# Ledger of designs, part 38: VH-VL binders against q0atu2

Target 1, 119 residues: q0atu2
Amino acid sequence: MLDKKARIRTSREYRNVFEKGKRLSGRFLIIYYVENALDNNRFGFITNKKIGMAVIRNRIKRQLRAIVREYQGQVKNKHDIVLVARAGIGKSSFEGMEKDYIAIMKKAGLFARNANKID

## First folded at step 15 (VH-VL)

Design th2
Fold by ESMFold2, fold request of step 16:
Formats: C-alpha cells, sequence, structure tokens
Structure th2 (fold): chain C 119 residues (1-119), chain A 121 residues (1-121), chain B 111 residues (1-111)
C-alpha cells in the first residue's frame, strides 16, 4: 500500500500535474508527470466514466495501485505522477497493464533501473 | 498545428455502406483516442463511439451496435468509420474528434472539418 | 428531448449578457465535468469550455462556465454578432454503459 506521503490528495494537486506536467501514452495507460519540490514521489490514479461503471473503475484503480506499489522503489524521486486509465483498459489483464506501465515509465526516464517486482 | 482532415462528401443508396477517413497530423496519433460524432441537417450532435488507435479497441453507442465499425491504420495516422445498412436517416455530417484526457474527465479538443454523407433513393 | 436539456434558443442585444443552461442527472453532470462546444454556421464544433469553467487558449474571458448539482451554465458577456452560433454542453455518462452525451443545443441570436 502507498503511504500517505506518497499520494496526490487534492483536486488542485491533480490538476497541477495535468497542466504543468509531461504526457506519455501507452496501450492502456497515460501518465502525466512533473517534478515536485518534495523529497519523495507522489502518485495519483484517475479513471473517468468512459471506462465504465463505478465497480469497473474501482477495480482498475486497485490494480494500478498494486502495480505502482510493486515498482515504487525503482522510481526516481521528486516527481508527481498521475496514471490515467485509457479507453479499453477494462479488457486488459493485470500483466498487460503492468507491462504497459513499465514501458511508459522507462520511456519517461523515471526508472533508475530495469523494472522488477520488489515484493 | 494539430489537424484532423477528413475524406470528401459521399452519396449512397439505402442498404449500402460508407467509410469515412480522418487523417491526423501534428501529434502522436496513437497517443489520443478518436471519437466519431454525427449531425443531421439542422439537428444536434450525436456521439457514435470511440476508438483507441494504439490498441484498436472500440466502444460504440448502443444505437449503432452492429452497424458501425471504427478502425485505423497507424502507419498513415488515419482513423476510419464505416456505417453499413444505410438508410435515409443516416444522412448527416460525420465528424472525427480527438479525445483529451484531463483530470476525471475528457473532452474533444480538435475536430475534423466534417464529411457529408447523403443517403437517397 | 436530450438527456442533457438545453433551451432551444436564446437571444440578446450586442453588448449584453446571456446565459445558456444545461440540465442533466446524477449519472452525468452530477458526477462528472462539463464541456461546452461552439458551432459557428457551416463549421465544425469547437471546444469553448472544459472542466466546468476553464477556457482553452484563445477563448476570451467573456466566456465563462459553472456547474451546480446536476446543472451547468455557459455565460457570455459583451455579446458580439460573431457569437451567433449553436452551443452544446457535453459530458460522459456511465448509465446504462459508458457514452458521451451532448445537450440538444442552443441557438444564440444576437439582435
Amino acid sequence: as target 1 above (119 residues)
Amino acid sequence: QVQLVQSGAEVKKPGASVKVSCKASGYTFTGYDINWVRQATGQGLEWMGWMNPYSGDTGYAQKFQGRVTMTRNTSISTAYMELSSLRSEDTAVYYCARDYDYYETSYFDYWGQGTTVTVSS
Amino acid sequence: QSVLTQPPSVSAAPGQKVTISCSGSSSNIGDTYVSWYQQLPGTAPKLLIYDNNKRPSGIPDRFSGSKSGTSATLGITGLQTGDEADYYCGTWDDSPSAWYVFGGGTKLTVL
């Protein structure tokens, strides 16, 4: 589980990342990311109604949180990073989402080394 | 300089199919979803569906299930919408639009110029 | 009869203010964010307002948006003849399944 320090919490904080951050898109995910003024990373998770009804959106968020938790130790610090679910993600496997996340994070230059599970 | 340029006007008979193209430029085509929206003369906007050009996945409005197919060719940055079993009420202007994800929603930030499809006997 | 209800038309004199309403439900406006689109005669729609009240680059500040409960409002001050257009609200709805819904549209006449 991500601790409180590592969570983007307010709508203002989320919107800041969308407005000032860089955007990279993969098959099922989009990331927005920007340097922050903290000594740690913060992560946010977004689904909207185009993904499906609430039960589907909540399942996707839980899966994305689990993926981020597995790889958080490999992420370069001082970044706010928002993961956005892309249309079609509901039919992806957990492994498919995980592979997409690893590829996007590498392209963004946000991993310090090759992504591996850390639990 | 984001642009969506659509194919030209089409005239069709009832029962035929039409395939409208939408060529994207000025951005990474696979990075944004394409939506299709139509508008009959003097009428409002009617959403038809979305297409993820990276995965090829689609989601269609209930009204068009079974008659619409949305596809793409990523090598030429082009989206397509094909509507089959045409009838006179399908006479409309068809638009492609780029979907931009922002916070807990998304919206259509760039639109093609529209393609007029006329279905008449 | 759209899921998002707008008045069919509104009018006002140059220089005046007009508002255009958009009434929805808990499955759309009440639980999401509204965009507004302007369609000038003979042209494609153009994004005017997003995230309830934000303006994309190039849209003057005399255009404004707000949302309260299950309703949204587009405001236009300092009306100009060039503002004559159709205006549509739009948002995502997840009932019965995911779809994008537009309001029925409002024709603005500047007289």
Scores: ipSAE 0.838, ipTM 0.925, lowest interface PAE 0.9, mean pLDDT 92
Fold by ESMFold2, look of step 15:
Structure th2 (fold): chain C 119 residues (1-119), chain A 121 residues (1-121), chain B 111 residues (1-111)
Amino acid sequence: as target 1 above (119 residues)
Amino acid sequence: QVQLVQSGAEVKKPGASVKVSCKASGYTFTGYDINWVRQATGQGLEWMGWMNPYSGDTGYAQKFQGRVTMTRNTSISTAYMELSSLRSEDTAVYYCARDYDYYETSYFDYWGQGTTVTVSS
Amino acid sequence: QSVLTQPPSVSAAPGQKVTISCSGSSSNIGDTYVSWYQQLPGTAPKLLIYDNNKRPSGIPDRFSGSKSGTSATLGITGLQTGDEADYYCGTWDDSPSAWYVFGGGTKLTVL
């Protein structure tokens, strides 16, 4: 579970990342990310109604939180990062989401250069 | 800069199929979903479905389940919508639109110019 | 009978203001965010308002949006003859399954 200081909390904070951040898309995920003025990372998780009913959206968010928690030690600090579920994600497996996350984060250059290998 | 250019007008007989194309330029095609929306003459907008051009996954409005197929060719940045078993009620202008995710929603920020499909005997 | 209800038409003189309502439910407007689209005669729709009240670049500030409960409102001040168009609200709905819903549209006439 991510601790509270590593979470994007308010709608204003979320909107800031969408408005000022960079966008990178994968198969099941989109990330928006921007440097912050803190010493740590903050993560946010977004699903919207196009993904499906609430039970599906809540499952997706839980799975994405678990993925982020597992790899958070490899992420360069001082970033606000929002993971957006992409249409069709409800058909994916946990492993598929995980591989997509790893690929996107590598492509964005958000893994630390000294981070352990993950493949 | 972002542009969606659709194929030309079509006239079809009842029972035929139509395939409308939507060529994207000015952005990374696989990075944004494409939605299809139609509009009968003098009527409102009617959502038909979404297509994720990265995965090829689709979601269709219930009204069109079984008659609509949305596909793409990523090498030429082109989305397609095919509607089969046409009937006079399918006479409409068909639009493609880019879906932009923003916070807990999304919206259609760029639209194609529309493709008129006329179904007549 | 659209899922989102709009008046079929509104009119006003140049320079005046109008509002266009959009009435929905808890499964759409009540717990998500509304967009508005302008469709000039013979053209494709264009995004006018997103996130209830934000304007994309190039949309003048005489266009405004708001949301309260299960209703949204588009406001247009300083009406110009070039504002004659159809206006649609739109949003995602998840009842009983995910789909995008538009209002029935409102024809604005500038007399």
Scores: ipSAE 0.799, ipTM 0.918, lowest interface PAE 1.0, mean pLDDT 92
Fold by OpenDDE, fold request of step 16:
Structure th2 (fold): chain C 119 residues (1-119), chain A 121 residues (1-121), chain B 111 residues (1-111)
Amino acid sequence: as target 1 above (119 residues)
Amino acid sequence: QVQLVQSGAEVKKPGASVKVSCKASGYTFTGYDINWVRQATGQGLEWMGWMNPYSGDTGYAQKFQGRVTMTRNTSISTAYMELSSLRSEDTAVYYCARDYDYYETSYFDYWGQGTTVTVSS
Amino acid sequence: QSVLTQPPSVSAAPGQKVTISCSGSSSNIGDTYVSWYQQLPGTAPKLLIYDNNKRPSGIPDRFSGSKSGTSATLGITGLQTGDEADYYCGTWDDSPSAWYVFGGGTKLTVL
């Protein structure tokens, strides 16, 4: 699990990212990201009803958290990043999600220079 | 400037198929889902389904399962909605609409001008 | 017949205030955010309100939205003749599957 300090938790925090952040879309994910005034990254996860039934939404959210946790050490600090699951993600494999995450994060330039991620 | 421009009016016989196009411009086509909504004459809006232009994945309203096919051509930023086995009740204006994900919801922030499809014998 | 229930019509004189209700259930309005769409006669729908109470750029502040429980409300103050249109609420529902639902629409007549 992500540390509490690494989580976007409040509606206000989420909305701040949506309103002030940059948006990038991938195959299965949309990321909103903005610099924060902290020394750490915070991640948010959104699986809206478009994704499907609650059981699907919850599964996707767990998977996304796992992916983010795996790569969080290689992400540039001082960012608030919200992952929004896109329609159809429920049909994707975990590996597919991971690949998409890496691709989007690379495109956003959010990985540290010493990161060795391959998609 | 975001724009969705749809194909022209169609007149079809019952049992035929119709394919409506929706050309997007002013934004990254693959970055936003496309929804299709229809409106029978003098009636309300009816959601038909969504299509992810990046993946090609779709989700259709149960009412249209088996009859509707939503596709896209990314090279020309165009979404398509094909409805088969047309019946008179399918006579309506069909709209494409861009889906904008915001917080724990999404909404349709841009709409095409609509395509009138008339089904008559 | 629509999943979301709206009054079929409302009317008021210019300058007055009108409200349009949108009633749903826990599976839709109760669990997510509501959007409102304005459809002027002979035109495509236009986003009017999103996220229950947010206005897109270009929408004047005389348009407002609110949500409470399983119901949403659109408010229009300083009614103008140009506001004569059909108004639809909409939101996502996840039963029996994910689908977007609209209200039946409300025809606003400016007297």
Scores: ipSAE 0.813, ipTM 0.935, lowest interface PAE 0.8, mean pLDDT 94
Fold by ESMFold2, fold request of step 16:
Structure th2 (fold): chain C 119 residues (1-119), chain A 121 residues (1-121), chain B 111 residues (1-111)
Amino acid sequence: as target 1 above (119 residues)
Amino acid sequence: QVQLVQSGAEVKKPGASVKVSCKASGYTFTGYDINWVRQATGQGLEWMGWMNPYSGDTGYAQKFQGRVTMTRNTSISTAYMELSSLRSEDTAVYYCARDYDYYETSYFDYWGQGTTVTVSS
Amino acid sequence: QSVLTQPPSVSAAPGQKVTISCSGSSSNIGDTYVSWYQQLPGTAPKLLIYDNNKRPSGIPDRFSGSKSGTSATLGITGLQTGDEADYYCGTWDDSPSAWYVFGGGTKLTVL
């Protein structure tokens, strides 16, 4: 579970990341990210109706939260980061989503150097 | 500048197939999904499906299941839509459109110019 | 036919205002976000409004959008003859499965 201070909470905060942040896409995921004015990171998770019905969308959100929780200690601080599920993600495995997340976060330069080994 | 350029008009007989191309430029092709939308003469817009050009995954409108195939060639940044077993009701303008994710939704921010397909015996 | 219903046509004189309604359901407009598309005669559709009420760059502020419950509204003030077009609302629906729904379209005539 992510700590309450590590969560993006309001629609205004989410929209800020989409409007002011950078966008990088992978196979199953898109991230939007922007530097924040806090001492910590905050994470948000988005699925929309193109992904499927609510039960499918909720399963994907749970899987993405688990992935972020596993790697959150490796992420450079002071960023708001939103993970967006991409069409087709419902056909992916947990391991496929995890690999995609690692690749995107490396490309964004958001993993700290000398943190836990990624690969 | 983002641009989607489609292949030229086609005339087909009933029972044939048509394959429309959509070449993307001005952005990272694999980073955004392509949707296909058609419009019969004097009619509204009808969504046909989405294609994720990174994975190759697709989702089709139920009406077109079994008749439509959406593909891509990432080397030339081109999406394709093929519709088989054509009938006169398939006479329409076919559009490709780029899908842009924003918050809890997405929308079609760039469209191709359209490809007229005429099905006549 | 369309699950998103729009009036088939609206008209007004140059300089006046019009509104175009889009009525949906809980599986679409009721718990998602609406876009509007403008289609000038003989051309491809163009994005006009997203996220219920936001304008992409280059769309003048005389175009506005709103959403209440299961309905959305496009507003156009200061009508110009160049606004004569078809207007479509659109959104994602997940019932029975995921699909993108367009409204039936509204033809705007500027007399």
Scores: ipSAE 0.845, ipTM 0.927, lowest interface PAE 0.8, mean pLDDT 92
Fold by OpenDDE, look of step 15:
Structure th2 (fold): chain C 119 residues (1-119), chain A 121 residues (1-121), chain B 111 residues (1-111)
Amino acid sequence: as target 1 above (119 residues)
Amino acid sequence: QVQLVQSGAEVKKPGASVKVSCKASGYTFTGYDINWVRQATGQGLEWMGWMNPYSGDTGYAQKFQGRVTMTRNTSISTAYMELSSLRSEDTAVYYCARDYDYYETSYFDYWGQGTTVTVSS
Amino acid sequence: QSVLTQPPSVSAAPGQKVTISCSGSSSNIGDTYVSWYQQLPGTAPKLLIYDNNKRPSGIPDRFSGSKSGTSATLGITGLQTGDEADYYCGTWDDSPSAWYVFGGGTKLTVL
């Protein structure tokens, strides 16, 4: 589980990322990202009803948290990043989801230069 | 500016198929799902399904399962909705709409102008 | 027949306030955000309200939205003749699978 300080928690924090951040879309994920004034990154996760029932939404959210945790140390510092699950993610494998995350984060240039776990 | 421009009116016989196009502009086409909604004359709005232009993934309303096919051509930022085995009750105006995901919700923020499909013998 | 229930019609004089109700269930309105769409005669629907009570750019503050329990309400103050249109509520439902649902629509007549 992600550290409490590494999580976006309030509606205001989410709104800030959505309104001021950049948006990139992948197959299964949309990311909104913006620089913050902190010493750490914060991650938010959005699974709306479009992707399915609560059981599905909770599963997807759990999987996304696991992926983000795995690669957390390789992400550039001082960013708020919100992951929004797209409707088709409910049928994806964990590996497919992970692949999409890596691809979209690379495209956003959010991985550190010395990151070696993303290939 | 975001725009969705749909193809022209269609007249079909019962049992035939119709394919409506929706050309998007003013935004990254693959970044937003496209929904299709129809409206029979004097009736309300009816949701048909969504399509992810990035992957081609789709989700259809149960009512149209097996009869509707939503596709896209990313090179020209165009979405398509094909409805087969047409019936008179399929006579309606068909709309494409952009799906905007925001927080734990989704809504249709931009709509095409609509395409009238008439099914008659 | 529609999953969400709206009154078929409402009417009021210019300058007055009107409200349009939208009733659903725990699987739709009760569990997610509601959007409202305005459809002027002979035109495509237009987004009017999203996230229960937020207005897109260009929508005047005369239009408002609220949600309580399994019901949503659209409010229009300072009614103008140009407001005469059909209004639809909409939201996502996840029973048995994810699908978007509309209300039956409400015809607003400006007297």
Scores: ipSAE 0.839, ipTM 0.941, lowest interface PAE 0.7, mean pLDDT 94

Design th2
Fold by OpenDDE, fold request of step 16:
Parts: C-alpha cells; sequence; structure tokens
Structure th2 (fold): chain C 119 residues (1-119), chain A 121 residues (1-121), chain B 111 residues (1-111)
C-alpha cells in the first residue's frame, strides 16, 4: 500500500485536484493532476458507483493502487494526482489498466525523464 | 463551447428500430462518456445507459437490455443510440448528455436538444 | 415508479422561497452525491446543482442544494417567474448494478 503521506485523503483535497488540476482521459482512466506545495506526490483513487457494485469498485481500487505503487518512483515530484476509473474498467485486465495508466501519465508528462519502467 | 446536437424527429411503427445520433463538439469526444435519457410526454426523465466513446464500452439500464445499442463514430465525434423492437411506450423525447466525473460521482453537465421519437401504428 | 421520490408539485409567489425534497435510499442518495436538473417548458434539462450543493457557472446563488442521510433538498429563494419549470434530482445507484436514477420530477409553479 502507498505510504500514508502519499495518499490524498480528504474530500477537500480531492476536490482541490478536480477544480484546479488538469484533466486527461484514457481508455479506462481519467487523471486529474496539479502541482502541490509538498515534497512528495499524493495519489487519489476514485471508483464511483458508475463502475459497478462495491465489490468491483474495491477490486479496481486495489488494482490501481498496485499500479501506482509500481511506478510511483518514476513520477515527477510535487504533484497531486487523482485516478478516476472510467465506466467499463471492470471488464479490463490488469495489464490493460497498467498500459492505460502508463499512456496517460506519459501524455501528461508526469514521468521523470529517466524513468526506466515505462517502456 | 460544448455542444451536443441530435438528429431530427423520427416516426416509427411498432417493431421497427430507431437510431438517434448525437454529434459532440467543443471538447475531446473520447474523453467523456455519453449518457442517454428519455422522457415520455408529460413524464419524468428515464436513464437508458452510458457509452464510453474511447473504448466503446457500454452499460445499459436493465429495462433496455437486449433492445438498446449505444455506439459511436470517433472520426466525427458522434454517438448513436439504437432502440429496436419499438413499442408505443417508447414514444418519447430522447436526450444525449455528457457525463462529467467529479469526485466520487458523475453528473450530466451538457445535454442535447432532444430527439422526438413517435411510435404508432 | 421513480427510484427517487419528489413531490409532484410545489408553488409559491414571486420573491418567496421554495424547497423541493428528494428522497432515496442507502444504495443511492445515502451513499453518493446528488445532482439537480432544471427543465424549462419545452426545453432539454439543464444542470442546476452537482455534488449535492455546487452550482455550475451561470447558476445564480438563489439556487442551493443540500443532502442529509438519504434525502436531498433543492432550495430556491427570491422566486422568479422564470423559475417555473420541472426539477429533477438524480444520482447513481449500484443495486443491483450501476445505473442512474432520477426523481419523479417536481413541477414548480410561480403564482
Amino acid sequence: as target 1 above (119 residues)
Amino acid sequence: QVQLVQSGAEVKKPGASVKVSCKASGYTFTGYDINWVRQATGQGLEWMGWMNPYSGDTGYAQKFQGRVTMTRNTSISTAYMELSSLRSEDTAVYYCARDYDYYETSYFDYWGQGTTVTVSS
Amino acid sequence: QSVLTQPPSVSAAPGQKVTISCSGSSSNIGDTYVSWYQQLPGTAPKLLIYDNNKRPSGIPDRFSGSKSGTSATLGITGLQTGDEADYYCGTWDDSPSAWYVFGGGTKLTVL
């Protein structure tokens, strides 16, 4: 699991990212990202009811957290990043989700220049 | 500015199919899901389903499962809703609406002007 | 008929305040956020409130939203003749699967 300080935790923090951040959409994911004033990145995960029943939402959250954890060391620092699962993601494979994450993050320019796990 | 422009009114007989189009502009079409909502005359709003224009994935209300098909043509930023085996009860105004994800939910922030579909013998 | 319950009609004189209730359950309003839509006669619905109490740009502060438990409320102060319309609450439900639900709608008449 992500370190506590690496997580967006409050509704206020989430809404701040939604309102002030940039939005990019992928096949399965939408990301909102904004610079923060911290020395670390924070990640948030949203799986709303549109995704499906609670069991599905929880599964998707676990998978997204695993993906983010895998690549977090390669993400440019000082960002709040919220991952919003798009409807239909429940039908995707883990690999598909991972691929989409990488693609979106690249498009957003959020990976460090010397990142080595994204190719 | 964001706009959703729907196709014109349709008159169909029972058992036929109708396909309504919804052309989006002013934003990245594939970046937002499209919902379809209908409203019978003098009645309330009824959600039909959603379509992800990027993936083509869909989710339909149980009531319309097997009769509704939501598709898209990304090259022209157009969403389609086809309803088959039409019944008189399907007479309604059909709306497309853009889905906006915000925090732990989503809402419909932009709507098409509506398409009247009349089913009569 | 509708998953969310609204009063069929409300009425008030210009300048007065009206409230429109929206009652749901733990699987919808109780566990998510409510939106409100205004539908003027002969027009498409328009987003009025989102996230329980947020107003999109262009919506005057005369319109307000709130949620408590499994119910939501739309408030309209300084009622104007132009407010005469149908109002719908809406939200997502995940029982048994994800689907969007609307209230039955409330006809607001300005006396």
Scores: ipSAE 0.841, ipTM 0.942, lowest interface PAE 0.7, mean pLDDT 95

